# VH-VL binders against Probable pyridoxal 5'-phosphate synthase subunit pdx2 (pdx2): the designs that were tried, part 10

Target 1, 248 residues: Probable pyridoxal 5'-phosphate synthase subunit pdx2 (pdx2), of Dictyostelium discoideum (Social amoeba) (q54j48)
Amino acid sequence: MEELIEENNIKIGVLALQGGFKEHVEMVKSIKHCFSECENKYKYSIIVQEVKSVSDIKKLNPHGIILPGGESTSMAIIASSNNDGENIFTFLKEYIKQGNFIWGTCAGSIMLSNNVDGQKVGGQSLIGGLDVLISRNYFGRQIDSFETKINLNLKFSKNNNNSILLENFEAIFIRAPAILDVIDKENVEIIGEYIVTKKDGTKEKVITAVKQNNIIASVFHPELTNDNRFHQYFVQLVLNNHLIKIKI

## First folded at step 25 (VH-VL; from w2 with heavy chain P100G)

Design x2
Fold by OpenDDE, last read:
Structure x2 (fold): chain C 248 residues (1-248), chain A 121 residues (1-121), chain B 112 residues (1-112)
Amino acid sequence: as target 1 above (248 residues)
Amino acid sequence: QVQLVQSGSELKKPGASVKVSCKASGYTFTSYWMNWVRQAPGQGLEWMGWIRTETGNPYYADDFKGRFVFSLDTSVSTAYLQISSLKAEDTAVYYCARRGTWDYSGYLDYWGQGTLVTVSS
Amino acid sequence: DIVMTQSPDSLAVSLGERATINCKSSKSVLYSSNNKNYLAWYQQKPGQPPKLLIYYASTLESGVPDRFSGSGSGTDFTLTISSLQAEDVAVYYCQQYYKWYTFGQGTKLEIK
């Protein structure tokens, strides 16, 4: 690995409207400069900061943003009430289109989805971008909150040759949504899945995490564990993208 | 035994409405998605959309947005297709079909017998 | 939209002979995440609803005779009936469920 270059900082914003944003900040601070199986030869410093407005985001100018979990309705209300002259969701839509990386956890994953099951027509505003069907509070209707072990296939590119399998990753689900279907499989990659046994004894396989280009979504809460590997994964993606942009 | 039984043939005038029913039996109704497929006379199959039986949320294919409404009565394990402002071009056999997998897939493993809807002046 | 094109439109085969129907998708329906082809085959006899024969390109549905088989990957798929029976007279459809759902135009299979 190359020595740390102070001039090459990776900046991560954590949207701090509602939810476990502090835990995400701490998790990002805890990671080393590279993923355990680092794909690049360079070390960068990581700067992580809470952002609460478009102004905050612009000031930080982050390479990646984390949308933490919480009450999606509350988050949407807060976002719509922002008085800094620009709607945060509108800004984030453009932020995504520009190719910047974004990661939504739990409620954040719902906000990033193009299709939300269990939502009224004309319901809360979404950021969108993910070509999936996500069910709101899916697990709340079955087994509520729980912890389990899942396998995660961390993909760093669209090519399956560049992936890391994390076995027995501790995943915390809190009244969690579930991705029920990948609508367009061309660009959406499945990172994690879980087999649900319903009350009637039938089984259903749901998706727990996906990646679509620069958009990552997970329905579980990695920030509530002592395992920062998913955060490392996200930071690594951001780093890789940054290196491409600066032509290294 | 899984069965989907649809309502009988319909003859309607242009501008009228029709409601086709699909009654499911032999399985847990709310555990599988219900799809609707249209087949015009002598033509192929067209997927119209699906309804989530657990939540009642419908999803329509682009060509079937507006005049087509999916609904449920879970108490009798029945799905409904309503077509309003009927046109001659709506003349077709309409099928309900169950999503045939427990994973995120879309093949249709069980079909109703079909309901012919004829629209003529 | 993914367009499904079958060939031929019509086919006549003698009893006991092999029947082959092709289906081509305008885009690959092979999903990289699980290496599965999201392709199904249906049989529709006159006056009846479609019947599922094969899913994931090559998996035979329960109760379907083993003379039916599916092959192919990516954009090119084939339905094969190893020994045509009288009851196999029908229209056959391929379907992709990779991006929403679309069907081929159908292939009419008759006895020669």
Scores: ipSAE 0.887, ipTM 0.941, lowest interface PAE 0.5, mean pLDDT 92
Fold by OpenDDE, last read:
Structure x2 (fold): chain C 248 residues (1-248), chain A 121 residues (1-121), chain B 112 residues (1-112)
Amino acid sequence: as target 1 above (248 residues)
Amino acid sequence: QVQLVQSGSELKKPGASVKVSCKASGYTFTSYWMNWVRQAPGQGLEWMGWIRTETGNPYYADDFKGRFVFSLDTSVSTAYLQISSLKAEDTAVYYCARRGTWDYSGYLDYWGQGTLVTVSS
Amino acid sequence: DIVMTQSPDSLAVSLGERATINCKSSKSVLYSSNNKNYLAWYQQKPGQPPKLLIYYASTLESGVPDRFSGSGSGTDFTLTISSLQAEDVAVYYCQQYYKWYTFGQGTKLEIK
C-alpha cells in the first residue's frame, strides 16, 4: 500500500456541539471520488473529525470546517463560546480570514451571514463573512419542514468558469432560513434557488445556497439525505485550495 | 391596480420631527418590500433604504442612519418614514417605492406621488 | 458604492429623432450567477414621481412604449428613444440595484 503523502491529506472539522454533526461526518466519510477526479492524479486521504472547541480545532488544524445544525445548534455554540477560554466565533472569523474553507448549514448559514433579517439593524453577525441578506426561519413562516428537488450549480471558480450542475438534488428544509438578497454580487455566487409559493399565492424566488470565496452556505440539510455530492463539493473546494497552497 | 398614496406636504422647523405615510393598495402589502427615495429640490434621486414589509425590518443607506426611521402598519398597508431632528438639508421630496420583483433583488416598479418636506426656520 | 454616471447631463433632440442617453457604472453590474445586468432606467416628468421604463438593462416595463429601449452590459448602458415624442420630455435616471441602490445624476431631455 503506497503511503499517502501527509501533505495530501485533507482534514475536515465538523463542529459538534449540537445538531446533525454525526450525519455530516458520515457524509464526508462516504466521499470516494472528487468531481475533478483528483484521486486519479494524486492520492489523497480525507480525514474528518468532530470538533467541539477551539482547542479541538487547533489540534486538528483542519483545512475546512462544517457548521451544522439548527437554532439549537446556534444556541449551543453561543453557550460554548462563553464557557471556553477562547471564543469560537472570534476564532472562526480569523479562520475564514486566513482563507480556510467553511460551510454553514441552516443555522450555520445564518451565523456566516453579514445581514440577518429578524435581527436589529446594525446587529453584528456571530461569525459573518457572507455578504448576503438571510432571513431567519423564512420557511417556518410558511412551511415548517419539507423536502423538494432543487438544482445546484456548484461553483468551483469565480465567474462561472468552472461549474457543475446538479439537477434534482434532494433538499431537506427544516424551519430553514432563506437568502433573500445577495449584497455583493461580485463575490457571492448563487449555488441554489427555490421558488416559494406563499400563503397568499404570490411567488418568491429565494436563494438556498451560495459561495463567497472560501465561505459556503446552504439553508437546506444535505446531510440528512443519501446524497453526498454537496459534501463532495465542499471537500473538493477544500482540496483545490489546499493543492494551490502546497504548490501542486 | 397598484397604488401608493403618500401623505401631504409638510412644513417644519429645524429640530422638529415629521412622519410621512405611504398607503399601498392593489396588491398584497407584505409581499413586496417598500423603499424610500429622497430628492432634494432640483437634485437627483437618492435611495434611503427599504423596509421588509413581512418582518418590519428596515435597512438604511449609510447616509440615512440615525434620524430616519422606517416603520409599518400592516393592518392598513401603510409604510411610514419618520425624520427626527429635522435640518434644512432635509428639505426634499420623499418617495415611497415598491420593490417590483419576486426575485432576490428588485427594481422599483411603483412609486408614490411623493411628499414634500420643507424645513425652514 | 457603485457610482452611476450619466452622459450627457442635458440633451436636446428634435421631434421624431433618436435620443440616446448613456450610463456608466463604476463597477460591473453584471451578475455572473444569472447573467443579468442589474440596471434600470426611470423617467421623471416635472412634478411627477419617477416611472420605471426598463429593468435588467433591456427589459421593457409593461405599458412603456416600444420606442424606449435599453442596451449594454457590464459597465456601459444606453437608453434609446427611437423617435422622440413631445411627452418624452423628462429627466431620465439610470439606477443600479446590483449592490444596494444608486442612481445616476440624471439626464434632462428636451425638445430641440
Scores: ipSAE 0.884, ipTM 0.938, lowest interface PAE 0.5, mean pLDDT 92
Fold by OpenDDE, fold request of step 26:
Structure x2 (fold): chain C 248 residues (1-248), chain A 121 residues (1-121), chain B 112 residues (1-112)
Amino acid sequence: as target 1 above (248 residues)
Amino acid sequence: QVQLVQSGSELKKPGASVKVSCKASGYTFTSYWMNWVRQAPGQGLEWMGWIRTETGNPYYADDFKGRFVFSLDTSVSTAYLQISSLKAEDTAVYYCARRGTWDYSGYLDYWGQGTLVTVSS
Amino acid sequence: DIVMTQSPDSLAVSLGERATINCKSSKSVLYSSNNKNYLAWYQQKPGQPPKLLIYYASTLESGVPDRFSGSGSGTDFTLTISSLQAEDVAVYYCQQYYKWYTFGQGTKLEIK
């Protein structure tokens, strides 16, 4: 006898100030199943909504937030923080501290990083929380924008006890940053890496995606492909966390 | 052969400034980060920070923020350490050391011969 | 910060005998993402700069004699010299690069 499945709603907010926020929304909507759906005892539905302000986020009260990329994204967010009365960076910092999930793409990943090249000496990150060193526009200085296939090791737990390997994932880099180092490896897990051939012919291995507890960062743009598996990954993490919270 | 050659010993008065050079050869200078390590007389090793040779961005350990400046001249594959407002406690041998891997994170695989900086009144 | 503690501070070993130096980290330096220990060993002879001996706890640097070996995982590590040579007189340092860089206080190795 099949056990009765309880229905749950997962709410995802996509920050819609600048960048590929529409594509992210579409990707989330396209999700038909999660990686651990067959193992789940509960049926879930996904609600995804664009959010443009702290007020919008509070109204939605999402379980997870996606920070889209783009060069102008950071500027747009900064501008918004100055006009909305409540500082969005401060809000997101608290949002992360509360254990809610956040995923930064490209520019979003930079904002989440504690150490960013190009910042003023002694400067602080906009949002922070991710213990990595990220180089702004790393690929812009080397090979500009490009598409390639990378392997992703999707981490569902704090350790390597539960992971899924995605081989040959199509990754789009647009003047992308690169994570050069994990500064504190205690909680940061590497999801993806890439070997870069520099102009001088030398090679360097960089990190393309990481997870630190409830913080996810990718320097590439999965939303610009037809592969929604990274979005599935994010939603799965959000779902897992939600199930824990409701004491299942 | 990879080599790091540092400038000679320095004797300075308190309050003065010193600039130590580290010239690299035998490899692509901009492909490896350069680190600085301090060793006071009879003491252990202290990591001061590194400079990304590709971008020139320095990162300082907490104890070495303020009076210590890392810089580069990539045209001659040279890294520099400048110490301002020298104090007696700055007396030490300063080493440049190359990050020994092209991977993320790294050990220090090649070292300069060291530069003794003596600060005395 | 991760604190590295070596033991002993100094030791004397006879020529041809085994020398053992221990290093303990205040936190594990084993990285779960790649199962590597971010620990290195250096040798510093009098009046010379440090020289890399071992990285990732047990990998011998090129050109280093095979009498040197590293072992351990997590928080406890050991540098071993299987047969001490006169040229091995030096101070040895362990280093973690798991979170930034920190060194042990050093172990002075002399000939008995």
Scores: ipSAE 0.884, ipTM 0.939, lowest interface PAE 0.5, mean pLDDT 92

Design x2
Fold by ESMFold2, last read:
Structure x2 (fold): chain C 248 residues (1-248), chain A 121 residues (1-121), chain B 112 residues (1-112)
Amino acid sequence: as target 1 above (248 residues)
Amino acid sequence: QVQLVQSGSELKKPGASVKVSCKASGYTFTSYWMNWVRQAPGQGLEWMGWIRTETGNPYYADDFKGRFVFSLDTSVSTAYLQISSLKAEDTAVYYCARRGTWDYSGYLDYWGQGTLVTVSS
Amino acid sequence: DIVMTQSPDSLAVSLGERATINCKSSKSVLYSSNNKNYLAWYQQKPGQPPKLLIYYASTLESGVPDRFSGSGSGTDFTLTISSLQAEDVAVYYCQQYYKWYTFGQGTKLEIK
């Protein structure tokens, strides 16, 4: 029985370099249910831990990692200065390539992006893997922070099959980036959008959340709300992937 | 209402430089991205890249990295294309074209009249 | 890069008759996430810039006559002029905006 529970243990790492990592841990701990019938067919438990180094990640051996928002320059510096001898961003790049799940929020979404608007040669270190164009300072030109209700079309498989609509999700934007365009439309699915009305009345559509296979990105802060459904979504994706692997 | 007016035709020798202007009117210049498109004589249209008019950040298609520079003067609602070290194969009509904003991937809804650049000895 | 191929290269059609221009992309330009085809059609008359006719494969731009229509999905697209007018003599280009931009080589439409 204990071996079955350990085989079904879903291990989530939360990168605790800077930013809102504690809030993410608490949101994961609050999860009682997932979105699919898999919760009714398998016994599992959720293990969530802060990870601060490559050594911490290796010890936990997580099925998924959450990359919190914060100051992306500070995170890149801390990741390079790690005292266990390995650069965390370099390790996470390989972690993603191996098919493990990662979710970046706000600054975390910037660090996962392949194309950052205005990125200078020799600029900030990035993890990469997500083929979108992201703007670091998009909403900062409009307003510093705000809350609004958005719809989220949660994607569990490619081509809009098996999706769930979360209506009127309260999204918190704090100096948030925006995804301006999807470069690889074949592999990137849109979860959330937002229509900005500029001062001159011009409307511009931007993307607030996406999924590219094992990479999830959101520009808003679900960890600062009382609604854990986006965290449930990430954990469900991690669980589904784990269940597929153990059947092989 | 929306209008993109480009500078006049240019005759240049190989090795020279040229700067094409594109002046926008009838809308808020900084609210819409600007694209540059090349059309060589008897050939089709070739996208060169875009510039975000709000930030001045450019993006260049692979074949247009190096000698081609996009810039702006927002005080006069004008986008610029500069081509350095001109080659005979740079002979073409160069268009500016505005990107729409209603989709995160926009089509090119308004075009300038084009600027013919001729490069010959 | 996504290659756009038009056919025919040149087409002669009598006034009032139907004209059909085909466009094929080397890769699908249908975005499954929103089920939209990122395909546009442009008209270019001699000495003039291109003019947008159709976007999302089938949506007519404001001010474009309704004798123009677009159809198709994925990799195969068609521009149709239901009753050719004298002012429709031009070169027509398809264009993908799925991943930045590429244009077809153009189709010259003339009066037979």
Scores: ipSAE 0.768, ipTM 0.887, lowest interface PAE 0.9, mean pLDDT 88
Fold by OpenDDE, fold request of step 26:
Parts: C-alpha cells; structure tokens; sequence
Structure x2 (fold): chain C 248 residues (1-248), chain A 121 residues (1-121), chain B 112 residues (1-112)
C-alpha cells in the first residue's frame, strides 16, 4: 500500500526590528532537512518572512516566531509598540498562549523570561512566559564577547527519549545574558550550559539555552555561525507541533 | 573559613521597623546569593527570598512581599533584612544563608547564627 | 507550591542504633535535565542555626560524618543515621529547592 504523503507548509516569522534578523532568515532558508532520519510521512515546505509589526504577523500567520537581537532590540520593540495601534508585546503574549512557538536569542531570550536580573525591582517582563531567571549582560560583566564550543541537548519531547546531543556546537556570545536559574523545573528543560570562571577564580555554571513547551531561548547567537542546526531544531519543533494540531 | 555573622537580638513594638544585618567573611561575597529564612518560635523554617549579591536584585517569596526588604552593602560584605510595620507574628529568628552551589541550585551551605526579633506591645 | 512532609514528627532512638527519617514531596523534585534530586537535609541543634548535611538527596556535605546518608528519588526521601551518637540530637529538616524553597516541618530526634 503506497502511503499517501501529505504536504504541509510551515511558516516562520522573524521579528525584524533590530538585530540579526537577516541572519536568522538566511539560516532558516538554508534548512534542507530535519533531524529525523526516519522517512517522514509528510512533506513540508518552510516559508520564512521578516515581520515588523502585528499587522505583518497577522498577515503571515506564522507557526513560529524568532525574536532576534541584541540589547537594543527591546528598545526597538518598545518604540514600535508605541506607534502601532496594537501592542506587539500583548500580541506575542497571546501568540505564545495559543501554543505557537517562539524562539528568543540574546535580547529575545530576556524578553521571554519571567524573571530578569538586573532590571529594577518591580519591572515586568516584556513578553514573559519562560519561567527562568535570566541575568542581563551577564557576560558583559565578565567578558564582552566570545566564541566557544558548547554541547547542546536538543529535546523534542518532555520525555528524554527523543533528544539529540550536539557536541562542540560553536556558540557566539555578544554581551550575552545568562540564565542563572530554572524556576519551573517541571516544564523548563535545559538545552545548553556553560561554565564561567569568574575573576576571583570561582566557577559558575550558567544555562545558555532552554525550552519550555513552545518557548525556546538561547543567550548565544547561532545565526552568526555557519551551523544551522539550532534553526533546524526550532523548525522541527514547529513542524511537530503543527502536525499534532492538524491531527496527523 | 566561611562565616556569616548576624546582628543581635531585637525587641520592637508593633508598627516599628527593624533592620537585621548579616556580615559575610571567608569568601567572595558577590559570588554567592544570600538567602533569608524565618523561623518562628517552636516552628519550622520558612524561606523568605534571596538577593543577588552581584546585582543587588532581591527576590521575595510570596508571603514576604511588601514589608520585607533585602539590601546589600558590598563594601563590607553585608546583607540586610528590613522589616517594616512589624507585627506580633513577625516574632521569629531570622537567618541569613548562603546558596551553596555554583550550578544554579539552591541548597544553603552556610548559615548565620540567627537574629531573634521579638515584637511585643 | 511543593509541600514537604516529614515522618515521623518525633523519633527516639537508642545510642548506637539506626535512625531513619522520611521526607515526602508533594511533587517530584527530580529534574529531568540533569537527573538530580533537588533535595537537601539540614540538622538544627538547640539554639543553633541549621546545618547542611546532604544535598541532591544523597551527596554528603564536606565535614559531615559518614554515619549520615541520604537516599531516595522523586518524591520519597530518607535520611539515615547508621549509628546514633549523642551529638546527633537535633531537629532535622528536609528541603526542596526544585521550585523555590520549601522545608519539611522537621523531625525531632532524641535519644531513647
């Protein structure tokens, strides 16, 4: 019996206000295959588009959104929100609640975090949803920018049975934040870690990437490398979620 | 040797304020988070929250939001707990305790000797 | 909030005998990302602050006698003193640091 292959389109939006949004788009476009070596019953195409406003997002109606950028990205988003009829933060909050996937890099990861260290007491998360404690410019206090190899445990399910270990992944940190704690360990999975040697010689392990359900965060910039595997990971998650939604 | 030395016992009236100090020594103060734990007389331990010694950012447990303020003086490696609008139920021993791990875990490896705060009319 | 429940509330054990204290969490404190149990045990002697005995359920803190041991995983944990000494009279607390921090109600250990 010839198995019928259904074709699906996966749409990814990249918030293009500031930061490495072009690089993210290019990375997504470069994706040729997913991590699954199994013969997929379904063929899919990836559509990636820059989005600059709520209107753009609505028009695209993406299954996943990438939040790129450095520290200035947050300010750009805030500025944009003040000019638009609809607040992008409010929209993204709802977008996440609807079960759509979002991936924040660097500044994007900060925006997604429920607890931000270095922010004034009483400050609310811009978007929120990620139950971690993230420190703004953590590495800025130690080192401005650096590149190193880290191991990434890419988790596709809450069950550790479906994970891929990427060893020696080249990670670029630019005045990067660091995740200092996972508050909700029930739902937040650690993807990557890094051991920091402080000036006093003490060591501290920080988290570099996490996944909480449909929220992904990385403090490093995979888009600035020649390795699109993290983007593949994100797209695969989006795809998997989409397939579940359409009951395939 | 790691040591946390707290200020002495306090007797206060309801409505007053108290400030407890916790002086750290024997380690780099800003490299470890400082926690506060309350223990009412004859009762168990209650985590109040922590303060990031590197940034000064406090995090309060839900039951300790409002009248409780964590602060630092890094120049003297000291953490402070201030309680305002004291109530009789605030009568307890208050402990400062250091987070003992470098891997974003939260067991408390060193404790101050505790400060008894008594609130009585 | 994760509730920690110890049993028994009070225990009397003869010198040289084994003492066992149990701690149960309302939710698993085993973290899948690192396969560690975020559970600690503390000893509090009268008039003294708590002292860390065990962390990650079974790791003995430096300087703690080896007669102390921790076991368990998930929601059920046990502190064991293999041979009770006079200096072991204290209240013992379990603590989860899986999600914020909560303590058990304590177990008072006395000499029989």
Amino acid sequence: as target 1 above (248 residues)
Amino acid sequence: QVQLVQSGSELKKPGASVKVSCKASGYTFTSYWMNWVRQAPGQGLEWMGWIRTETGNPYYADDFKGRFVFSLDTSVSTAYLQISSLKAEDTAVYYCARRGTWDYSGYLDYWGQGTLVTVSS
Amino acid sequence: DIVMTQSPDSLAVSLGERATINCKSSKSVLYSSNNKNYLAWYQQKPGQPPKLLIYYASTLESGVPDRFSGSGSGTDFTLTISSLQAEDVAVYYCQQYYKWYTFGQGTKLEIK
Scores: ipSAE 0.883, ipTM 0.938, lowest interface PAE 0.5, mean pLDDT 92
Fold by ESMFold2, last read:
Structure x2 (fold): chain C 248 residues (1-248), chain A 121 residues (1-121), chain B 112 residues (1-112)
Amino acid sequence: as target 1 above (248 residues)
Amino acid sequence: QVQLVQSGSELKKPGASVKVSCKASGYTFTSYWMNWVRQAPGQGLEWMGWIRTETGNPYYADDFKGRFVFSLDTSVSTAYLQISSLKAEDTAVYYCARRGTWDYSGYLDYWGQGTLVTVSS
Amino acid sequence: DIVMTQSPDSLAVSLGERATINCKSSKSVLYSSNNKNYLAWYQQKPGQPPKLLIYYASTLESGVPDRFSGSGSGTDFTLTISSLQAEDVAVYYCQQYYKWYTFGQGTKLEIK
């Protein structure tokens, strides 16, 4: 008997409203291998496409979406004003609730957060879903941008020994937010941290990347480096979720 | 050394307002979040919320949304708790308590001496 | 909300003897990402504010006598005073700081 091989297309949407969406697309295209070996039974192809409207998202029907960094106010305005009569952020709330994967970078991580420090009633529209406390202006108050090497403990399953440590990952911070605290520690896993030394010598640990089930957030810009391993991580999570769903 | 010195006891009538102060010394005020904790007479401790001293952004526990307002004057390293429309049930000792830094989700490492607010007709 | 329940409500112990206070949380306060228990113990002497004794379940705060110790993980925690002194008469509170803050109802420690 012949070994049965079935091709699986993993579809990644990159929200192309504003910001660094092209860099994210190129990083996903550069992925030649995932973190773990695929089963010999399945072939895996990665399809990545910019999406600019609810119609674009529905046509692609992606297994995961990347929300690039950018100017969050502009993105909220664009999302609400000319998208086939539908608000993209409202659609993405439901997309997340359905168990589809989403990853926000920088401003994208702010848009996904349930608790934004200093958020006013009736303020900027957000997607929500991620139960952390995030500060929009954490690093930007002291310095516009910086680069540093951080360790990333990539998590694939909650309460699982299977994780991958990326040592000395070059993290690029551009007027970046910081996650000040995790509200739902039961469901939010910490991927990355950074210790800030304040002017008075006081140290404060902040969180730079997290995973809450199908929601991934990072405050730095992996797409501006030559290291696609964080994009590999996201695609692997999307693939793993797809494999679970087709085994129903 | 680190000290949190609160304003003195207050005797108020129902419907009045009170403003409790908490003056910090021995450390950089804006480097540590400030919390408020209530203790009714003969009762346990009840967390009311925090304020980020760097930004002035408050967070209130659910039972303390409305009549309770946190504020700061960073020029004198002082946090404030204002309670409006006072009720007899607001009679309690009110503590300020500093959140230790270093790690997220910090514990409360230094406490003020407490301010007794008595609300009686 | 995470409910913190202490036992006993009141405890009488002879000078020099061991005192044990238990604290249970309604949900685990162990954070799997860093393997730390977000539990603290406070001492409140009569007429005084609370004083931090122990954080992360078992770490003594600076200046706290070594007769105090904390143990436990997840949902079950214990404060132990190995040799009770007269100045240890107080109400003892456990507190979770896993999701903001919730205090136990307190345990009043008395000299027998």
Scores: ipSAE 0.785, ipTM 0.897, lowest interface PAE 0.8, mean pLDDT 88

